# VH-VL binders against Flagella basal body P-ring formation protein FlgA (flgA), part 9

Target 1, 205 residues: Flagella basal body P-ring formation protein FlgA (flgA), of Buchnera aphidicola subsp. Acyrthosiphon pisum (p57418)
Amino acid sequence: TVQKFNFFDLNKQLNIFLKKEYPLNEDSIKIIIHTPLKKNIYCRKPDFSILSNTHNLGLINILLTCSKQHYYLTVEVQSEGEYIVANRKIPRGTRIKESDLKILIGRLDVLPNNTYRKKKDVVNRISLREFFPLQPITSFMTRPFWLVKVNQQVTVIINGNNFKMSSKAKSLSNGAQNQNIRVKTNSGKIINGIINENGEVIVSP
Below, E stands for the ipSAE of ESMFold2; O stands for the ipSAE of OpenDDE; V2 stands for 0.75 times the mean of E and O plus 0.25 times the DockQ between their complexes.

## First folded at step 1 (VH-VL)

Design r10 (framework fv_rovalpituzumab)
Fold by ESMFold2-Fast, scan of step 1:
Structure r10 (fold): chain C 205 residues (1-205), chain A 119 residues (1-119), chain B 107 residues (1-107)
Amino acid sequence: as target 1 above (205 residues)
Amino acid sequence: QVQLVQSGAEVKKPGASVKVSCKASGYTFTTYGMNWVRQAPGQGLEWMGWINTDTGNPTYADDFKGRVTMTTDTSTSTAYMELRSLRSDDTAVYYCARELWGDSYFDYWGQGTLVTVSS
Amino acid sequence: EIVMTQSPATLSVSPGERATLSCKASQSISSNVVWYQQKPGQAPRLLIYDASTRATGIPARFSGSGSGTEFTLTISSLQSEDFAVYYCQQYNNYPYTFGQGTKLEIK
């Protein structure tokens, strides 16, 4: 006889949806709905989608679909945390050291996209442009420092249970410290290993 | 070769002020911030505040706001901490400790300055 | 302010044994914890920062672990020189705060 629809709590449902979409910021997320919805929406099966091509913090557009009805929402996703800035002027082409970096605490949603959050992800990378003090550093502004270059002859160290042996092989790609790399021996065998701080390839069977 | 050398022990009366110095050497002074930490006899460590050695701007812990002043002299690579309106419970060893600007941990410490406040 | 709580207050162990020291934060501090060693009459010495990174010159027997609110300092094979007071400190928020310390003493 009478069909009753459940009350739709927009704030509650959006919070659940956005915490799943931003798992790296789940504990620090604050959501502000800018679209003025002044009446209750009764919706049994709400469906949310982010209209932007990327899951960026800050202002985003969300499509809410409730049956055949569509609602376009402008939502501000705020987050607070640590981020990495330049501690000094860093010239283009510089191998970035820990002393070149500074951690600041603040609003992550007002920063450029892909701003680094941890020093370890920036240290030993090469700057692709000049940085100024307090400038946030993004992944687009750096490239890996290659300890091993493609076609370079490298030392391969094989660490077994009761032995250690070394041999020479040719690298099949560029590689940075702690990166997995494939190398080709003189016999044609391909071996996978991890690059150490000396540009050697460590293999642990 | 990094060294932080602090001024000598002080004995003060309640209500007096003390100014402790910390002279840095072996590195570029303005690249590292300077923190001040105290330790009462037989007690743990207590953070007092930090000064940006490049700008001279300090940040103080709430318990010390209003009676502490931190300053630097870049020409002599020296940091200063002045504590006013001394009380007997201010008796402590006062340390300076350097912090890489933004690293937030203290890699080198001064030897400490004992400040005794007695009636 | 963030409260740092260390346990135990005193740990009695023999040389050559493994020691495990605990540090708990009253709220999440990510990996922003640092460990210091202090011997009588001396200033504290940096051991571990970013929860698990050993400082320059610190022996491999010292290791740190943990994230969020629970952190551990482990000394794998105690030497006579390791008997000291150990402090943890958070640098997630101002004011920086220290634990009350764990005294490591000979059994």
Scores: ipSAE 0.000, ipTM 0.402, lowest interface PAE 23.5, mean pLDDT 82

Design r11 (framework fv_rovalpituzumab; at its last look DockQ between E and O 0.03; V2 from the best seeds 0.00; counts 0 for: pae O 12.6 > 2, placed apart)
Fold by ESMFold2, look of step 2:
Structure r11 (fold): chain C 205 residues (1-205), chain A 124 residues (1-124), chain B 107 residues (1-107)
Amino acid sequence: as target 1 above (205 residues)
Amino acid sequence: QVQLVQSGAEVKKPGASVKVSCKASGYTFTTYGMNWVRQAPGQGLEWMGWINTDTGNPTYADDFKGRVTMTTDTSTSTAYMELRSLRSDDTAVYYCARDSYEYTFTYGDYFDYWGQGTLVTVSS
Amino acid sequence: EIVMTQSPATLSVSPGERATLSCKASQSISSNVVWYQQKPGQAPRLLIYDASTRATGIPARFSGSGSGTEFTLTISSLQSEDFAVYYCQQYNNYPYTFGQGTKLEIK
């Protein structure tokens, strides 16, 4: 006789499955099963899989496969943790400072997608719209602060062990400090380099 | 009225075995898991494992694996825990405790009803 | 294995006072904490589950709070019957583990 798992076993196995899919780190995670298994269910070779995009918070759909039988579960993944909001009204086009930001603790599953979790990921970015006090800040509401703009003429510095050369090139993209960027020389060569604090492109041989 | 009634106290010698019973009433026995937890005199609580009362599938804590056997008799709504190769440090009160069950689980289970406990004394 | 550490080991308070008992997990366990009360010669009694939810029949003077690794049981106005040992337990992962207990005794 093959081992049978009842609804009680399956709920424990579901919890184990979901802990693997939503590992605890600094956040609190609570999982609520909205479509419970019927108490008379018996399952051989249970297998759980997530039908929606993996690791989304909120309502998700799970498929339970029991050999030949399929069961569909709706599960709510609630999470609580830190997120970043505006500490004041922030006009469009503002280069964001740390003092412009506030950390709140709350339900992550009800926040807009791509809400920032750490101040360091928002500081020095440019607001693309007006932010209101206590409004969660998302990645689509900001852009990098560009030290170099596409088509801009930039100074390229080539450092060797015993030499340093500079030349001019045209940037092929926008670039922020410490970002790798491609530039095109007057001869048509494409060179990769790292943008320094002055908007110069540093190339090592 | 949920009730768990355990068998009476036992006195055993080292190397013997003990089998503690836990009779359930006031609910459908096979719809809730049964845990076993022990408490040495003046000490805290130690989880030993649980058994699915419908399927008979046990899960044992690693410290007891190899020495413990958990079984059920669904016709009498009774769970059993047998501990073999007894040592003096197995002297404890042994409890059965019913798993709680909620359709909105947060992670794992906790114990909503407990038996009165069974004192097992292991002495030479 | 998740270690549950309770503090203090003994808390001496008078009837009518507020008692605050602490429980710390060695790793994050979300809200998967339960509190039990145990009187001498008796089995443990379920008080609080899911960190803050009172079990059926538990008086409102008992409350729980916390999430992650830090959890608190508060008894807002102690009755003479509340002097007992209190245990926290995690049910996040096997093996289920208990704190070592906090004895709440009369001053």
Scores: ipSAE 0.031, ipTM 0.562, lowest interface PAE 7.7, mean pLDDT 86
Fold by OpenDDE, look of step 2:
Structure r11 (fold): chain C 205 residues (1-205), chain A 124 residues (1-124), chain B 107 residues (1-107)
Amino acid sequence: as target 1 above (205 residues)
Amino acid sequence: QVQLVQSGAEVKKPGASVKVSCKASGYTFTTYGMNWVRQAPGQGLEWMGWINTDTGNPTYADDFKGRVTMTTDTSTSTAYMELRSLRSDDTAVYYCARDSYEYTFTYGDYFDYWGQGTLVTVSS
Amino acid sequence: EIVMTQSPATLSVSPGERATLSCKASQSISSNVVWYQQKPGQAPRLLIYDASTRATGIPARFSGSGSGTEFTLTISSLQSEDFAVYYCQQYNNYPYTFGQGTKLEIK
């Protein structure tokens, strides 16, 4: 005798689970369960886990545990949302401007994993390769714009209580705006600071 | 004894629709899913979809989506499969086939009982 | 979809001999494989399910084996009534898919 309880809404629960595991900022998600779940599953406390090293593009293997019952599910996740593409041909080494970018709406699950979704994340970065028009841009295709370069002499500004002191130091690495950087002072001491918009290193005592 | 008895052979013109019936007996109709499988002459078997006889919710194979409708009548323990916009390549024997497991925690299913088949011929 | 490939397409054997039929899946389907026998003018008949479990009423000469992607149906000693077409089917993923069939004929 089969006891009927409230049907487990697998799609809804999977959606909740997937959103929790992957903070997806997509406009819509479509879940397709490829595993044939012909029988109604009565699960009071569903537990989902993603099986490691079994991920395909758009396809996820999920273990559903209901008490002592285990269900291995193959789930296809189709997501739609905004992503960033090149608005025009962008040569390698270009400091990217907002006008160089375009927002498209479409399937995210078929795009590279690290595709940018906001223009603000791409603007002022440097292209590491040539971009073709409408090409999706990923974080691996860009780098920060270096305001400070290794071995460059930089101005260090030390802000104290009711005083401001400036001195010269040598940078020990490349650094972009708002990044932490190590510099070597003329006295030979290494100090840490944050690079401001002017390429100065701000040190707070 | 479990039995699935299907409706008789059909001859249809291209573009027409056909509705095949499958009357179940010998078991509780609403506790087993019903599948539809077709077989073109001299060819293999092709799964078309299934219907949850309890909820009435069908699941269709992608190749048939938009052209097929599966329904049930619980009062008569009968499953129906309607195929629309018939083409010559739809000529086949159509089978209803019962899931092997009753509603339990089994999520995979094979077919333990089959109807005798219904020949649908599509010709101009 | 998961593609099920049966081999050989036709198998000619003599009565009393052993017959081995193969079924290969395009991806792992665990043990979710079923074998059917079909004679001319008849519906398929269930033989083996879950790769190796013999259905009720099926003679002991029928056996199934395999897991993952490779599956085998074996008939240890062929009887005259065993000459038919045999199909494998997976029920691991939607859509359910069948092999193209192996015709077992008298040599």
Scores: ipSAE 0.000, ipTM 0.525, lowest interface PAE 12.6, mean pLDDT 88
Fold by ESMFold2-Fast, scan of step 1:
Structure r11 (fold): chain C 205 residues (1-205), chain A 124 residues (1-124), chain B 107 residues (1-107)
Amino acid sequence: as target 1 above (205 residues)
Amino acid sequence: QVQLVQSGAEVKKPGASVKVSCKASGYTFTTYGMNWVRQAPGQGLEWMGWINTDTGNPTYADDFKGRVTMTTDTSTSTAYMELRSLRSDDTAVYYCARDSYEYTFTYGDYFDYWGQGTLVTVSS
Amino acid sequence: EIVMTQSPATLSVSPGERATLSCKASQSISSNVVWYQQKPGQAPRLLIYDASTRATGIPARFSGSGSGTEFTLTISSLQSEDFAVYYCQQYNNYPYTFGQGTKLEIK
């Protein structure tokens, strides 16, 4: 009744497990097994899991549980795909434009962590440091362009049934377009609203 | 030394089933998996699935699930592929091909030895 | 699924000449490509795997190169027995997929 799995079954199951953990999303993936399963292995009720709780690229430790036995595997997850680099020298504090960016194709697993993969995720963000030509851009090197900054005076637009009111308030936090934000009026009242494309806070009673 | 010898050509009517055999020699049968690949006239190669020759566990490509059955007979070192509910577009040369094993690759393998092929013709 | 595209469909060359065959993948497959040779009435024969590694018994005139999405098979100083159909296959992802083949013809 209990099905036994041999070396070939287990390698195919490992392959399926790795495809599930590292699905292809526009990138190519190559996995190298550094500690392969032994050919004489027989396993009942195999279960694969990642020993660490991370799904990072590079060296990954995998645990195979076979009933009462445990096998430890080390695999190397290599990935190749598109990533974003600076097309020119970008000074600190610059609002990044599409022309400031270039797409390169290469090994993703050797790039700095959190390197951007698409231009749309970088355009209109602010550089937190100086970038050099062909330097990979990471999310730690940028911040959102705040349409509203903390303590900034903003226009609050209250849209009600059959009426529209405008007033001024101070923002209690930084905020980007379409983000919820809390503002404090001159009377001390706190209002919640959504930032529009002009940096105004829209409130629907 | 390694040889894969397949059964002879078959002519079938639509709706019938065909079972192709592949007899291995020159190596220990149960130490390598066996793949099945077909080639329609004037077309390229199409992978159908794989079977573990030791355990008998098959894995099928999605296009063939529900219509294909792969089995082995360890005592004769023979792999079998049965395709049911035949259609005219199943007319093809069917090959068995042995898995190579490259432990550095988890996403598939290449095929190091091939059978001579079995022509299956489906016509009304 | 990964689509493999081979070009040209047919290449006409003379014995002693050099032939270069192209294989392109719809997405990056690193070096996980294999080349097979198929002669009329015969099964495919393994030539090159891992993009550039020649299989046992394959003459040195056969060489492979490439990585990512673009791969080439080169045959130097063509012999009469080299006129055949050549297929590339990726083994980066399941299902395995093959190119449509390039036929090498005598001019």
Scores: ipSAE 0.005, ipTM 0.456, lowest interface PAE 10.3, mean pLDDT 84
ESMFold2 (binder alone), look of step 2: mean pLDDT 91; pTM 0.931

Design r12 (from r9 with heavy chain G99Y P100Y I101D Y102S D103S Y104G V105Y W106L G107E S108Y D110Q Y111H; framework fv_rovalpituzumab)
Fold by ESMFold2-Fast, scan of step 1:
Structure r12 (fold): chain C 205 residues (1-205), chain A 122 residues (1-122), chain B 107 residues (1-107)
Amino acid sequence: as target 1 above (205 residues)
Amino acid sequence: QVQLVQSGAEVKKPGASVKVSCKASGYTFTTYGMNWVRQAPGQGLEWMGWINTDTGNPTYADDFKGRVTMTTDTSTSTAYMELRSLRSDDTAVYYCARYYDSSGYLEYFQHWGQGTLVTVSS
Amino acid sequence: EIVMTQSPATLSVSPGERATLSCKASQSISSNVVWYQQKPGQAPRLLIYDASTRATGIPARFSGSGSGTEFTLTISSLQSEDFAVYYCQQYNNYPYTFGQGTKLEIK
C-alpha cells in the first residue's frame, strides 16, 4: 500500500527540502511560508522543486508535484550576512583593488541578485560601469581581467610526448588565466587551449 | 616624468624594411603595454597593434598581418616596430603610444612618442 | 571592423564661440570612445575618455557626451590654442579605429 502524505506531512517535507536547499553557513537564514498548503491535500510521492533560476533569496516560487497534480507555493527566504560594496567612486574600466571595496553586514535577500559576498571574488576584476560609494557590487557589473583579448596575437605552446612546440595564433575570444580559449593559426586552423599565467595558450594533444 | 623617445627619420626604397625604436623612461617599462599608430601626411590616425611589454606578446591589426613585427628589449626599456615589404603608401609618421594605466583596460593613450617620419620613395 | 565617422570635416568658428563635433560608430560601442587633440607637428593629446570623462589637466571648457553609436565633443568659449584637429577613437573592439578627424579652424 502506498503511503499518503497529508498537509502536516507535506509541510514537514517542505521544511526538510528548504533546509537542504538553504543550509546554515556563516549567514543567518529565516524562512517564511506565504502560501500554505491546503488542509485537504493528500499526496503520494511528493516532490519539491524551485521554479526560479534567477533568484536564490527573497520571494521564491516552489513547485510541489503530487502524482499528476501541481501546487504552487511562495516562500520568503530571508538572510543576513556580509556583502561587498564600493568604498569609493569607482570609474568604469577600473581594475578593482581591495582598497576600493568595503564589507557591510545586512539583509542579503533585499540586495540585487549576484551581489558579491567576499572581497577575493571582486579583486582584480574590471568594472563595467561606474560605482558609487556604498553601492553593492554584483557579478553583472564586473568582468574578469583578460590576459588575452579577442583578436590578440598569442603564443601557442603545444606540449606533446617528449616535445614542446611554440607558434603564433590569433585569439577568437577574451580569456582569463586558466580559461579555455580557441585560437586561429596563420594557416587558418582553429586550436583549443588553456591560458597560462603569462597569457600563453597551452595545448595538450 | 614619463617620456617616450623615438628613433630618427628614415628614407627607404620600396621593398625594403624599416625598424623604428621607442625608448621609455620615467616608469617601469614592463607595467604598461605599448601601441603603435601611424599617420600618413595630411591624413588620420591608423592603429597598427600593441605589444605586452611584460610577456613580449604582440597583437597586430589585420591590415599589417605578415608585414609587421613588434618586439621589446626590457634591458634598455625599448620597444621596436619593424615593417617589411615597404610600399609608397607606407609613407607616414609612426608613433609609439603607451596605454593609459597599468590595468590595460583603459585602452587609450596619454603618453606618445614624438613620432618617426618614414618616407618610402624610389 | 568598427568604422568611426566624424563630422563636419572642417568647422570654422570664431574665438569665444562654441564648437560641437560629432563622432558616429558603425555599431554600438557603449561609452568606449576617446577624444584626442592634435596640432601640426605634434603627437595627439588625450582630452576625453569613457565618452565624458575629462583627462587630467584638460580645461573645463572641453566636454564629451553620448553613448552607443553617437558621440559629441563640445568646446565652449573657444580659445586660440583650441584650433587643431580632433580625432575620436573606439576601444570597444580590436582593431582600434579612429575617425578621420575634424579640423577646427578660425573663421
Scores: ipSAE 0.000, ipTM 0.413, lowest interface PAE 23.1, mean pLDDT 84

Design r2 (from r1 with heavy chain D99G L100Y E101D Y102F S103E S104Y W106P; framework fv_rovalpituzumab)
Fold by ESMFold2-Fast, scan of step 1:
Structure r2 (fold): chain C 205 residues (1-205), chain A 121 residues (1-121), chain B 107 residues (1-107)
Amino acid sequence: as target 1 above (205 residues)
Amino acid sequence: QVQLVQSGAEVKKPGASVKVSCKASGYTFTSYAMNWVRQAPGQGLEWMGWINTNTGEPTYADDFKGRVTMTTDTSTSTAYMELRSLRSDDTAVYYCARGYDFEYGPYFDYWGQGTLVTVSS
Amino acid sequence: EIVMTQSPATLSVSPGERATLSCKASQSVSSDVVWYQQKPGQAPRLLIYGASTRATGIPARFSGSGSGTEFTLTISSLQSEDFAVYYCQQYNDWPYTFGQGTKLEIK
């Protein structure tokens, strides 16, 4: 005996599948099936896969496999939430400040991919193009403001149990605030640490 | 493991268009920008532009603005570069190159093998 | 745009000798400079990024130095396989720009 799989059941299963595939947006996801579907599909075990390598919101193509039959679905994945826009005109090459940004609430699926969701992820980055007021800001429109440059001598702060030590080391890469980097000590040891707001490397042993 | 494989050589007449493909494998396609660089016979490297593989938004160098279109197909991890209104001085090897924009900076760490485009009558 | 100028256009050196290649930026690019090697008939190969960091698999005889506007690529103890054209590129500001290249001829 095969299980009857109707359009209503398909919506439920797609919702469960997509909430798992989009965990960041799980609580705000709404799905719309655009492909005309037969009212009655009989399937013992339906299986879903996203045909795109990109897990973006909006229109996506999904493959439904039912036994030996394949159904190609065009599905719209909608989501709502907060996102970051420019609060004013930002010239190219500008180090972005808090006052340059505004939080809006709206449909995330109609925004460019990788639109920032939090101000802290945008502040202190360098604009790669001119931004206009209310323009969504994406991670591809900015680059890190390097607090640490490759081959730079940096202060390393070792934050241990009941003590703090500082020493000097050479950075092996460029690094922005809160980024993990590798540094090489005068003895040749390589240490991993996180860059703080002052361009110092914090090590937690 | 990372590979960029480009389409084969093309011969075009002046005024025609050419579309070169670059298929990526061995990494997450949308995590890196794809750049296009050309090299005329015996000449240096000339950057044409790049495309944000996650948004599909291209940025073109001034010398190619209006004649070039860069696109991607994320389902096949393939980038495309179309150059229109071909002239004889467009004869060159065209390279795709992966930009390392997210961690260390926007330098080109992997390059395709190149596609020779010859424009002649 | 930032203009990158390389010198000399051609450098002839004997095997086993040291070669020093220059790259000058029209404005400060900090340490955001990369060096590529291109052998005849091949795609360019990443050598050095961040002005001085060797890419994976690059021999220790290749070294980079400099910051601001003046950069150098040094190849110690030249091997016959080092015959190539070398390009510098800046990534401090968009658009990314290449130098014209230095052809290294081993005589």
Scores: ipSAE 0.000, ipTM 0.399, lowest interface PAE 21.9, mean pLDDT 82

Design r3 (framework fv_rovalpituzumab)
Fold by ESMFold2-Fast, scan of step 1:
Structure r3 (fold): chain C 205 residues (1-205), chain A 122 residues (1-122), chain B 107 residues (1-107)
Amino acid sequence: as target 1 above (205 residues)
Amino acid sequence: QVQLVQSGAEVKKPGASVKVSCKASGYTFTSYAMNWVRQAPGQGLEWMGWINTNTGEPTYADDFKGRVTMTTDTSTSTAYMELRSLRSDDTAVYYCARESYYDSSGYYPDYWGQGTLVTVSS
Amino acid sequence: EIVMTQSPATLSVSPGERATLSCKASQSVSSDVVWYQQKPGQAPRLLIYGASTRATGIPARFSGSGSGTEFTLTISSLQSEDFAVYYCQQYNDWPYTFGQGTKLEIK
């Protein structure tokens, strides 16, 4: 039988389709149809497909097939979540500290590409340009600050309950603060740890 | 909670224009269409049109085409309805009412503003 | 446009009685009918949507039924606050159209 669809029924079906296409997005998703549609569309079975080869947020083109009729829809996929902005003016060449950053909650689909979502990913990086208050910070605006360089001799600290062991090891890669790093001891053993603010490798057994 | 708060009563002369506002709160403004419905004193409800709050695209009832304009300001979550070339028979209470078009059981006006009385007199 | 016709224009009933209000469409509107209650000086209040589904917070004494062209709103045991004007509306097609209203008044 022919199913009668109006604009609102179609919106509901499109929402179901798009939520299935973005099933692992932990942020909230909102879909807005921009294409004006006739209220009374009669279809046997609606079929949707995304015309882009990537599932991006923002404006996308969707093909709706209704029996033998084809409709091209422009829809907006909005998402809301946390993102990082500058909390103050940050000059070029600055090593970014936590107090320089602020978390905002808002629309992710309108943000510049590669906008940071967590403070830990921005802290201790070097600004490549001047930031202004409330400006979203992207990975293109920063570079790593290496606290440990490949082949550098580093202090390894093993922290356990009621004991602390320290030894020397050679770093197997460059590393920034709070990053995972592998080091090789004098005995040839490889240990995995996290770089602290002093360039030491912390190991929690 | 969902609230639609409309502008205050207006008194206009025949031939003038009136612009009624409807400020929304308690929900995501762009997820719901906004309807405009009027009611003349002692009469029933008359649908004037609706606007897609995300795109700003309006749809008007035939009786009002050419003299009504519906707009939105998404930054203030406010919808507007302007009626031009006012006649004495445009005296009515004008209501805004939201309508869901996204992941909702509503395809009809579910929350209404308090109404704005527009009186057209010489 | 689809014409919605309500009857009667006025229904006089006593508190505690049952009231049945009718709404007829000039052509099939499926189940796409809503019912509103309006008290003097107030905006309409949504009661029923989809012809038979009560809106949130609406007392169980209100019920809707019907499909196609014939619809009814029933109030099973009238309370004093139920005396108002009731409107039906179709949302099956644009433009949306309302019935002319049924006034429920105390006998």
Scores: ipSAE 0.000, ipTM 0.406, lowest interface PAE 18.2, mean pLDDT 82

Design r4 (from r1 with heavy chain D99E L100G E101L Y102T S103T S104V G105Y W106D Y107W Y110P; framework fv_rovalpituzumab)
Fold by ESMFold2-Fast, scan of step 1:
Structure r4 (fold): chain C 205 residues (1-205), chain A 121 residues (1-121), chain B 107 residues (1-107)
Amino acid sequence: as target 1 above (205 residues)
Amino acid sequence: QVQLVQSGAEVKKPGASVKVSCKASGYTFTSYAMNWVRQAPGQGLEWMGWINTNTGEPTYADDFKGRVTMTTDTSTSTAYMELRSLRSDDTAVYYCAREGLTTVYDWFDPWGQGTLVTVSS
Amino acid sequence: EIVMTQSPATLSVSPGERATLSCKASQSVSSDVVWYQQKPGQAPRLLIYGASTRATGIPARFSGSGSGTEFTLTISSLQSEDFAVYYCQQYNDWPYTFGQGTKLEIK
């Protein structure tokens, strides 16, 4: 009924737990244990959990529960990979072009949170601040390019199984391509749809 | 630059003890665990045990418990493996091999050059 | 303990041929498998870790695959320097265990 343990080492079990939480992927990953467990702690059913769910890189706090005892451990997850920086000075309010961006390779865990990893996720967005050459770009520094502005009159295209019709409505919010948006018709009806590449609102009943 | 250098070959009689050394250089000694592996002539690799260089605490394979002692001297970055009550079937090349201690990925690199221990009457 | 079983014990192949070496674990070891190459009179040399990641300096003709209980080392075009004994090892749990080895020899 009970599994026999010939070699039990909590530090080894911690390493097994960390390998499962941070498997090797396309980025280079290194995990450093800053609070190693003492070998003379005997725990038949160790339970490890990550206390912080906000960040997966950098210094992470881990809780070990061993019967009625609790141990707090600190580990550091280092990662290297590609990230996006500004290739030149980009003024505030600029629609970002591919030529405005550069890919660098370096330590990801020391970069600001939400630093972009792919150019495609940055191209055509609007800068919310001035960027300087080699500055990492984060999602907090950009917004979608609005194809539709709040209170703008837009064309609504309703695609049904056996019909297609268009009408005019006012947008209730700003919206970018492929985003959901609510619009209000002249009759007062509120319709939900998706913005297409031309700034039209597509409705599928 | 990173290397493990072991002590020279030894010839022992049955019942004697042997102590093999493994001197590390080119890295922080206490950041890596040290494993000991042996290989009898024409045979495969056999794991003997592991020592945590930071704490000095060893873990031995069941076949060697009671006969083996693993120690470290952090001031000289040297690991030791002592095998007691030698038998003729302990004739083997004994290797030390480095493993990550403060990392989660465990594989043996580098290995020492090996120490041949011959047990004969 | 986890038992690692390699097959075949000896594989005879010609230079330029493909060689496939097998390693089986008695229970799941995830991807925690290492492959070593050993030539006569030398210490083992790290080839592949994490079942499929080549170590620094290892030629592209060496590749590893597998997870759980079944693992394979493949050499896509054998060169004369590749004739050696190959060992697999699991590092999923203590005690660490090695396979008995596969000797790769010239046909």
Scores: ipSAE 0.000, ipTM 0.475, lowest interface PAE 14.1, mean pLDDT 84

